# VH-VL binders against q0aze0, part 13

Target 1, 268 residues: q0aze0
Amino acid sequence: MKIILVNNRFKENTEKKAQEIAGQLSALNVEVIIDNGLDEPYAGTVDFIMVLGGDGTMLRAARRYGQRAIPVLGVNMGTVGFLSNIEINELAEYLPLILREEYSLEARMMLEVAVFQQQSLLTRVFCLNELLLRSNSPRMLSFALEISGQKLEPYRGDGLIVSTTTGSTAYSLSAGGPIADPQLDAFIVTPVASHIINKRPLVVSPEREISLHLLEEREAIIGIDGQIKMDFGAENRVLIKRAPHPLLMVNLKAKPFFTSIDRSLQRQ

## First folded at step 7 (VH-VL; framework fv_patritumab)

Design B65
Fold by ESMFold2-Fast, scan of step 7:
Structure B65 (fold): chain C 268 residues (1-268), chain A 121 residues (1-121), chain B 113 residues (1-113)
Amino acid sequence: as target 1 above (268 residues)
Amino acid sequence: QVQLQQWGAGLLKPSETLSLTCAVYGGSFSGYYWSWIRQPPGKGLEWIGEIYHSGSTNYNPSLKSRVTISVETSKNQFSLKLSSVTAADTAVYYCAREGFLEWSPYGMDVWGRGTLVTVSS
Amino acid sequence: DIEMTQSPDSLAVSLGERATINCRSSQSVLYSSNNKNYLAWYQQNPGQPPKLLIYWASTRESGVPDRFSGSGSGTDFTLTISSLQAEDVAVYYCQQYYNTPRTFGQGTKVEIK
């Protein structure tokens, strides 16, 4: 058995804990690869991914490994979040179940984001929460949105979010989008500070392709999961579709989504 | 360990259509752009065009009116058709994969062995 | 189209000596968002397909000897062979993959002096 431990290189406590856990797993004849984000993603075959940290670390793990159909477990290190399943102090209790592959999996859809310069692919990334198109200046954007070839009326405002259902509780929520059950597969398209008062969030089929391009020469940025920024200009086009594989999240204990979000919203 | 196997007619007369096929073995066909590149005897490399597993294509503008690249995803194959050939189309034709790593393309990392196409009357 | 120009067209180098090949693009091939130059170098031996040596201007492909190195950014690039071996006698091509059409330099033939 081979396990990847994903941790945050900028948190000393997480790095030390990853080394401790790697030692414990090695003592149980488990081969461990530590991924702290500095190197390329591990290219070899892997049986399981354990993410040590908060939601941000899980988002990074999902982008690096989510398309490989490998079970991914979020282990919380004391950071508030929605993507972890167990706490670090519970790991010893659950480790035998992990090693015996006695757990259930929840599939979470991901976005495939491809940025083109005219016809040439510049980059293709995957993400778990959302893509954000926003202005890189004080000027409002004017941009075209196409859904499966259907050209909508132009958007004018600060930007647009295209979110997964998992991302419905992230930036899309802050921009006025709906809370969606993560078990549903859908794109949520949420305007950011639209000049047109009646622009509403859209919930569309995950089988649709969403295309965005600027209608005016403006400097803009594409943001991925709030962690990656890519330049986006009038020569660029972005194509968003459902990723080929969902992220396979490990469930070792019940963590009901609706009670969790309800508590989060009631919390001051 | 990915291999590309090429085949097709190597001898053509002017005005005929060149047809070549490339099959992908030992790796994933999906997620990559697959290209055709040619090399006239004693000359340099000329990119003809590319195709994605979805069927999306890009062609060299110099050849666009004569070129069609198609994909047969169920067989992990892609094919080149070049119409109205002349002696100027005599070349070794290569199929190749454009590599993709860390969300970015990185050049043609796997090449077929090449097919010599001769156009003569 | 991005035009790729190599210099020199041919180069004669003694075994064990340094070979330097230059490549210039008509416009920048640096993608600012990831800070990578979309520039590759290929080696072609007689009767064989090209082989990828260097990508992103300076990253060696797996299995390529460390005597091969790439440098440069934006529009000006260099391939260096620090100590020429007999097996390095070949034609070398630079290529951009920033825009379509993908374009190659005209090639540089490296020969033993």
Scores: ipSAE 0.631, ipTM 0.842, lowest interface PAE 2.0, mean pLDDT 90

Design B66
Fold by ESMFold2-Fast, scan of step 7:
Structure B66 (fold): chain C 268 residues (1-268), chain A 121 residues (1-121), chain B 113 residues (1-113)
Amino acid sequence: as target 1 above (268 residues)
Amino acid sequence: QVQLQQWGAGLLKPSETLSLTCAVYGGSFSGYYWSWIRQPPGKGLEWIGEIYHSGSTNYNPSLKSRVTISVETSKNQFSLKLSSVTAADTAVYYCAREGFLEWSPYGMDVWGRGTLVTVSS
Amino acid sequence: DIEMTQSPDSLAVSLGERATINCRSSQSVLYSSNNKNYLAWYQQNPGQPPKLLIYWASTRESGVPDRFSGSGSGTDFTLTISSLQAEDVAVYYCQQYYTTPRTFGQGTKVEIK
């Protein structure tokens, strides 16, 4: 069995803990590859991915490995998050189930984001939460939104978010988007500080293709899961669609989404 | 390793339609742009167009009115049709894959052997 | 369209000597977000399809000898063969893949002196 341990080397104690867990797994005859985010994603065959950290570390893991149809387990290191399933102090208890593949999987849709220079593909990335189109200057953007070839009236404002249901509690929530059951597959399209007062969030089929381009030359960026920044200008177009494979999240322990989000909303 | 096999009629008369097919073996057809490139005898390379597995196409503007590229995803094949041929269309025609690595394209990494197409009467 | 111009059209170099081929694009092929130049170099032997040598302006394709190197950024690029061997006699093409249509340089023929 080969397992990737994904960690954040810049968080307190995570590098030391990753090495400790790698040693424990090696003693059980498990081959371990550590991914701390600095090198290219591991290209070899892997049976399981264990993410040590918070939601940010899980988002990086999903972007790097989510399209490989490999089980991914979030192990919380101290901060409460939505994407971790068990706590680090529970790992020893659950490890026999992991090694015997005695767990259920929850499929979470991902976005495929393709950025074009005119008609040429510049980059294609995957993400678990959202794409954010935003102005990189004090000036509002003017941009066109197309949904499966249907051209909407122009948008004017600071930007737009295209989110998965998993991402409904991230940037989309802050911009006024709805909270979505993560077991549903849908795109949530949420305007950011729209000049047009009645531009509302849209919930659309995950089979739709969403296209964005600027109508005027402005300094803009595309943000991916709050972690990647890409320049976006008037000669660029972005195409967003459902990724070919969902992220396969490991369930070893029941996590009550609705009570968790309800409690979190009381604190904002 | 990925290999491209191409075939089609090599002799045409002026005004006929050129038809070539390229089949992909040993690797994924999905997720790549697949191109046609031609080279007249003793001349340089000219890009004709490309297609994605979804059927999305881009064509060289100089050839756009005469070119159609199509996919048969179930067979891992893509095809070129060039209508109203003339002697100027005499060339070796290549199919090729545009490689993709680290979230970005990186050039034509796999090529077919080429098919010589001669337009003469 | 991005126009690709190579210099020289032909080059005669003695065995073991350095060969340099230049390529200029009519506009930048540098993608600022990933800091990669969308430029490739190909080698074509008579009767063969082109073979990818260099991509992203300076990255050597797997199996390509280390005597081949690429350099440059934006609009000005160079392919260098540090010590020419007999099997390097070929036509070399630069190509941009920053926008469509994809465009190639006119080619540089490398011959033994």
Scores: ipSAE 0.663, ipTM 0.857, lowest interface PAE 1.8, mean pLDDT 90

Design B67
Fold by ESMFold2-Fast, scan of step 7:
Structure B67 (fold): chain C 268 residues (1-268), chain A 121 residues (1-121), chain B 113 residues (1-113)
Amino acid sequence: as target 1 above (268 residues)
Amino acid sequence: QVQLQQWGAGLLKPSETLSLTCAVYGGSFSGYYWSWIRQPPGKGLEWIGEIYHSGSTNYNPSLKSRVTISVETSKNQFSLKLSSVTAADTAVYYCAREGFLEWSPYGMDVWGRGTLVTVSS
Amino acid sequence: DIEMTQSPDSLAVSLGERATINCRSSQSVLYSSNNKNYLAWYQQNPGQPPKLLIYWASTRESGVPDRFSGSGSGTDFTLTISSLQAEDVAVYYCQQYYSSPRTFGQGTKVEIK
């Protein structure tokens, strides 16, 4: 059995904990690969991915490994989030179930994001929460949105978010988007500070293709899960599709979404 | 390892349509752009176009009016059709994969053996 | 279209000596977001398809001997063979994959003196 252990090396306690857990797993004859974010993703086959940290570490793991159809478990270390299933002090209790493969899986859709220059593919990435198109200067953007070849009237404002249902509680929520059940597959398209009256969030089929390009040369960026930034100019086009595979999230204990989000919003 | 096998008619008369097929073995067909590249005898390489497993295509503008590239995903194959051929289309035609690593392309990492196409009357 | 120009067109080098091939693009092929140059070098032996040697301007493909190295950024690139061997007699091509259409240099023929 091979497990990838994903951690955030910038926090001293998480690095020490990762090494401790790797030692425990090795003692149980489990091969452990540590991914601290510095090196390229492990290219070999693995049976399980264990993420030590908060939602940010889980988002990185999902981008790196989410398309491999391998179980991914979020283990929380301090800050309460939406993507972890158990706490670090519960890991010893649940480890036997992990090794016996006694858990359920929840499929979470992901986005496939492809950036082109004059129809040449520059990069293709995957993400769990959202793509954000935004201005990188004080000037608002003018941009075109196409949904499955249907050209909408131009958008004017600070940008646009294309979100998964998992991402509905992240930046899309802050921009006025709806809270969506993450078990549903859908794109949520949320304008950011639109200056056009009646530009509302859209909820569209995950089978649709979403295309964005600038109508004027501006300094803009594409943001992925709030962690990756890519330059975006008028010569560029981005194509957003449902990723080929969902992230397979490990469910070891009940964590009902609606009561969790309700409690989280009460604490704001 | 990934291997490309190509075949098709090698002798054509002016005005006919060239048809070549490339089959992918030993690796994933999905997630890559698949290209056609030609090389006239004694000359350099010219990119014809590419296709993604979804059927999305890009063509060299100089050839776009005559070129069609298509996929047969059930067979892991892609094909080139070049219409209205002339003697200038005489070349070795290669199929190739554009490699993809670290979320970016990195050049043509796997090539077919090539098919010599001769156009003469 | 991005034009790729190689120099020299042909090069004769004694066995064991250094061979240097230059490639110039008409536009930058550096993608600022990932800091990678979208430039590759290929080796073509007579009667065979091209073989990828170097990608992202300086990354050596698996299985390619250490004597091959690539350098440069933006618009000016170099392929170096530090100690020419008999099997290195071939035509070498640079190629950009930053923009469509993909374009190749005209090729440099390397021969033994």
Scores: ipSAE 0.556, ipTM 0.801, lowest interface PAE 2.3, mean pLDDT 90

Design B68
Fold by ESMFold2-Fast, scan of step 7:
Structure B68 (fold): chain C 268 residues (1-268), chain A 121 residues (1-121), chain B 113 residues (1-113)
Amino acid sequence: as target 1 above (268 residues)
Amino acid sequence: QVQLQQWGAGLLKPSETLSLTCAVYGGSFSGYYWSWIRQPPGKGLEWIGEIYHSGSTNYNPSLKSRVTISVETSKNQFSLKLSSVTAADTAVYYCAREGFLEWSPYGMDVWGRGTLVTVSS
Amino acid sequence: DIEMTQSPDSLAVSLGERATINCRSSQSVLYSSNNKNYLAWYQQNPGQPPKLLIYWASTRESGVPDRFSGSGSGTDFTLTISSLQAEDVAVYYCQQYHSTPRTFGQGTKVEIK
């Protein structure tokens, strides 16, 4: 068995813990690759990915490895989050189940985001939560939204979010989008501070293709999972579709989505 | 690890249609662009086009009117058809994968062995 | 289209000596958002498909000897073989993957003197 340990190098306790866990796994005849986020993703084949950290570390792991159809386990390191399944102090208890492959998998859809300039593909990225198109200045954007070739009336406002169902509780929620069961596959399209009062969030089939482009030159940014920022101008186009593979999240214990989100909302 | 096997007719007459197939073994077919590239005898490399597992294609504008690339995802295969061939289409034809890590492409990291196609009249 | 031009067309180098190949693109191949140059170098031995040597202008592919190195940014790139060996006799190609169509240089033939 070969396992990738994904951690955040800039958190002192997570780096030490990653080394400790790697030593324990190596003693059990498991090959371990440590991915601290600074180098390129490991290019070889692996059997399992263990993410040590909060939701941010899981989002990074999903972008790096989510398309390989490999089980990914979120292990919380003290920061409360939605994407972890067990706590670090529970790892020793669950490790035998991991090594014997005695767990269930929950598939979570991902987005494939392709940014073009003219006909040229500039970058392609996968993400678990959302793409955010936003203004990078006080000026509102004017932009075109197409859904499977259907051109909607132009949008005016601060931006737009195209979210997975997993991402429904992230930026989309803050912008007025619905809370979605993450076991459903759908795109959630949520406008950000729209000038038009009747622009509502849309819930569309994950088989649809969504494209965005600016109708006038503005300073805009494409944001991916709140972690990657890319400049976006009038010569650019973004195409969003369902990624080829879902993220396969390891479920070792029940983590009830609805009671978790309900508790989170009541604390605010 | 990942291996591309290609096949198809190697001898054609002018005006016929070239048909080549490439099969992917030992790795994921999904999530990559798969390309066709040709090389006339003693000349350099010319990119023909690419296809994604979804069927989305990009073609070299010089060849676009004659080229079709298609996928058969159930078999992990993609195919090239080039219509109305002439002697100028005589070349070794390669299939290849464009590598992709994180958010960046990194070039053609896996190549088929090549198929010599001769158009004679 | 981005046009790729290599120089020289052919190069004769003694065993153990340094070989240098240049590649120029008609437009920048630097993707500003990630600061990566979308430029690759390939080696083609007679009768074989091309083999990826270097990507992102300067990153060596796995299994490629460290005598091969790439440098440059934007529009001007260089492939260096620090100490030519007999198995390095081949044609070398640069390629951009910043734009479609993907384009290759015309090739540089490296021979032993």
Scores: ipSAE 0.000, ipTM 0.475, lowest interface PAE 13.8, mean pLDDT 87

Design B69
Fold by ESMFold2-Fast, scan of step 7:
Structure B69 (fold): chain C 268 residues (1-268), chain A 121 residues (1-121), chain B 113 residues (1-113)
Amino acid sequence: as target 1 above (268 residues)
Amino acid sequence: QVQLQQWGAGLLKPSETLSLTCAVYGGSFSGYYWSWIRQPPGKGLEWIGEIYHSGSTNYNPSLKSRVTISVETSKNQFSLKLSSVTAADTAVYYCAREGFLEWSPYGMDVWGRGTLVTVSS
Amino acid sequence: DIEMTQSPDSLAVSLGERATINCRSSQSVLYSSNNKNYLAWYQQNPGQPPKLLIYWASTRESGVPDRFSGSGSGTDFTLTISSLQAEDVAVYYCQQFYSTPRTFGQGTKVEIK
């Protein structure tokens, strides 16, 4: 068995704990690859991915490995979040179940995001939460939204979010989007400070293709999961589709989504 | 390793339509842009156009009115048609794959061996 | 369209000496979001298709000898052969893949002095 341990090098506790866990797994004849974010993603075959940290570390792991159809377990290190399943102090209890492959998997849809320079593909990335188009200056954006070939009336405002259902509780929520059951597959399209009256959030089929481009030259940014920034100008177009594979999240412990989100909203 | 095999009629008369086919072996056809590039004798390289497995195309504007590139995904093949040929279209024609790595394209990493096309009266 | 211009058109270098080829694009081919230059270098031997040598301006393709190196960013790029060998006699092309149409430089012929 080969396991990737994903951690955040810049958090002293997670790096130290990753090394400790790697030693424990090695003693059980498990080969361990440590991914601290400094190198390219591990290119070899692996059986399991263990993410040590908060939601940000899970988003990085999903971007790096989510398309490989490998089980991914989120292990919380004390940070409040939605994407972990067990706490670090529970790992010893659950490790035998992991090694015997005695767990269930929950599939979470991902976005495929392709950015074009006119007609030329510049980059294609995957993400778990959302794409954000936003102004990078005080001026409003004017932009076009197309859904499966259907051209909507122009948008004017600060931007737009295209989110997965997993991402419904992230940036889309802050912008006024709905809370979605992550067991549903759908895109949530949420305007950011729209100047046009009656631009509402949309919930659309995950089989739709969503396209965005600017209608006038402005300074704009495309953000991916709050972790990647890409310049976006009037010569650019972005195409958003359902990714070929969902992220396979390991479920060792029942974690009721709706009571968790309800508690989180009351704390704010 | 991926290999490209190309074929088609190499001798044409002015006004005829050039037809070339490229077949992909030993690797995935899907997920890549596939290009046609030509080279007149003793001259440089000219990009003709590209196609994605979905059928989406981009063409060189100088040739767009005469060029059609199409795919046969069931056969892992893509084809070039160039209409109304003249002596200026005499060239070696290459098919090629644009590589993709680390979420980005990185240049044409696999090439066919080339087909010499001669347009003569 | 992005125009690619190479210099010189022809270069004669003694065996073991350095060969330097320059390439200029009419606009930047640097994608600021990933900090990669969408520029490649190809080697073409007589009667053969071009072979990819360098991509993203400075990354050497697998199997390419380490005497080949690429440098530059934005609009100005250089291919260097540190110690010319007999098999390096070829025509070299730069190419941008930042925009369509894809465009090539006019080529630089490298020959033995």
Scores: ipSAE 0.593, ipTM 0.839, lowest interface PAE 2.3, mean pLDDT 90

Design F15
Fold by ESMFold2-Fast, scan of step 7:
Structure F15 (fold): chain C 268 residues (1-268), chain A 121 residues (1-121), chain B 113 residues (1-113)
Amino acid sequence: as target 1 above (268 residues)
Amino acid sequence: QVQLQQWGAGLLKPSETLSLTCAVYGGSFSGYYWSWIRQPPGKGLEWIGEIYHSGSTNYNPSLKSRVTISVETSKNQFSLKLSSVTAADTAVYYCAREGYYDSWSPTFDYWGRGTLVTVSS
Amino acid sequence: DIEMTQSPDSLAVSLGERATINCRSSQSVLYSSNNKNYLAWYQQNPGQPPKLLIYWASTRESGVPDRFSGSGSGTDFTLTISSLQAEDVAVYYCQQYYSTPRTFGQGTKVEIK
């Protein structure tokens, strides 16, 4: 068996723990590849991905490996989050089940984001939570939103979020979007500080294509899962659609989504 | 393991054009903004501008008329040109990586060693 | 442009004592949508490039000793060195990355008393 251990390069505690776990797995005849985010994604075939850290580390793993249809397990290292399934102190208990492939999988939709300049594709990325279009200064943006060829009236405000259902509890929530069951496949389109009173969050079919472009020259940024920053100008266009493959998240124990989110909202 | 190596001519006369290059080793060039920052002797830091691997740039408005930053993605290099230099442009010039938006390190996490540029008549 | 102002310009502290450096931004660097302060602190030793110490106002960069801590929100920020060591003699800079142009404070020189 070959496993990728994904950890956060800027957390020495998680790096040390990844080395310890890699040693334990090697003793069990498991080949281990460590990915701390600095280099390109591992290009070879692997059987399993173990993510050591919080939600941010899982988002990076999903972006790098989510389209390969490989089981991904989130192992929490002490930070509160929604994308981990077990705690680090439970790993030894569940490791035999992992090695025998005795677990279930939850499919989570992902976004495919393509950024163009005129007719040229500049970049294509995948993400688990959301694309954020935002002003890179306190000035409002004027921008156009098109859903499956239907042009909406112009938006004016700080920006827009196009989110998966998994991302409904991330930036979309902060901007006033709904909490969505992650088992549903849908895009959630949430305006950020819209100046137009009737611009509400939209919930649309995952089969639709969403495009965005600026209607006037402004300093704007496209953010992806909070981890990729790209400048965005009036000559740029972004196209968002459902990614070809969902992220396959490993479920070793029941994690009650609704009671977890309800508890989190009551505490903050 | 990420290293930024910079080079370029350090002695200039007024009205000449400054040219510096920075090469990135040991990590991904794409997906980051790459910046130039300068520091006059005995003074603080001034951001000059940034470039994305696609060639998109943002410049400090105070320098925008004189500054050009360009990229050679195939070589993992980016370069600074500052035209019409004066004695006020005498400084140590640094190249630096700016991390991802909302990343673990969303600002200047790796720096080149610096190049002293002296402008004198 | 967001102007960054540090105080004091220089600070003399005895070994083992607390050093405190303040930074004020001319406008808020707190982004309401993600509730993060776009504020960093750097250490610069003579002849060296700046080294990142703290980002998001209070998050320590990997490998930075825990005697360094950052605090504050909005427009007022503090870098604290809880117990000054000889290697901490340096110039310290705050920096905002909320908007372009990116701007730095004028620097605070920390030296041994």
Scores: ipSAE 0.000, ipTM 0.421, lowest interface PAE 13.9, mean pLDDT 85

Design F16
Fold by ESMFold2-Fast, scan of step 7:
Structure F16 (fold): chain C 268 residues (1-268), chain A 121 residues (1-121), chain B 113 residues (1-113)
Amino acid sequence: as target 1 above (268 residues)
Amino acid sequence: QVQLQQWGAGLLKPSETLSLTCAVYGGSFSGYYWSWIRQPPGKGLEWIGEIYHSGSTNYNPSLKSRVTISVETSKNQFSLKLSSVTAADTAVYYCAREHFGSWTPYAFDIWGRGTLVTVSS
Amino acid sequence: DIEMTQSPDSLAVSLGERATINCRSSQSVLYSSNNKNYLAWYQQNPGQPPKLLIYWASTRESGVPDRFSGSGSGTDFTLTISSLQAEDVAVYYCQQYYSTPRTFGQGTKVEIK
């Protein structure tokens, strides 16, 4: 068995813990590849991905490996989050189940984001939470949103979020989007500080394609999962669709989403 | 409360394929491993393999080249196919649930009634 | 693969007396991090499927009479029937679920003397 162990090198003690866990797995004849984010994603075939950290580390793992249809387990180290399934102090208890492949999988949709300049593809990235289009200056943006060939009236404001249901509790929530059951597949399209009063969040079929471009030359950026930043100008267009494969999240214990989010919102 | 019902052809000739089905009633199909176990007349128990509701399988290495286990989750059913049978495959075949879902403990807590399969020349 | 060996192969015990069955695994089935033994015991009456009696080496399954108890750790395990009843005449199997393939002991036949 080959496992990728994903960690956040910048968090206190995570490198020591990752090495400790890698040693334990190697003693059980498991080949371990450590991914601390410095290098390109491991290109070889692996059987399992174990993510040590918080939601940010899981988002990075999903972007790097989520399209490979490999089980991904979030192991929380420190901060409470929505994407981890077990705590680090529980790992020893669950390790026999992991090695015997005795767990359920929960499929989470991902976005495929393709950025063009004129007719040329500049880049293609995948993400678990959202794409954010925003102004990089005090000026508001004017931009066009097209959904499956349907051209909407222009948007004016600070930007737009296109989110998965998993991302409904991230930036989309802060911008006024709905809380969505992550078991559902849907795009959530949430305006950021729109100056048009009747622009509301949209919940859209994941089979649709979403296109964005600027109507005026402005300084803008595209943000992916709050971690990748790309310049976006009037010659650019972005196309968003459902990624070919969902992220396969490992479920070792019941984690009740609705009671967790309810308590999180109560403790603001 | 959970019941396993199994069925399939009980008489086979050498070289044929054994096919058995197990249906789950009165409980959740998801979150459990579902196994096939056989017992030749007068002998002990031999584990054949298991399947998770997603379709993931583990097989006994001694039978791996001949065995296929599959699921039909919409019907809460799983099935065993064993190819190229010989007289040595004569046994009572049981389907069984491995205890609670993904968390703990794993033992065979619910068993089907068994299906006698006879391979004769 | 983990080999399971039971002793004795057969055992004759008078009604009301204690029956003891031993099981040995070829390697440890104790997971040290959770301190659990991945070991189960089953009872099989003639013409019926096996019935789970004990899991985690010593935890009695719901509905199983308290005369049945399991003990042991690592590689050596024991099933004890404290006061044999007529309905306890059966073949008993130990099983490890520490790794695949799942493996069973060869069985111990318990008869009344």
Scores: ipSAE 0.000, ipTM 0.367, lowest interface PAE 22.7, mean pLDDT 85

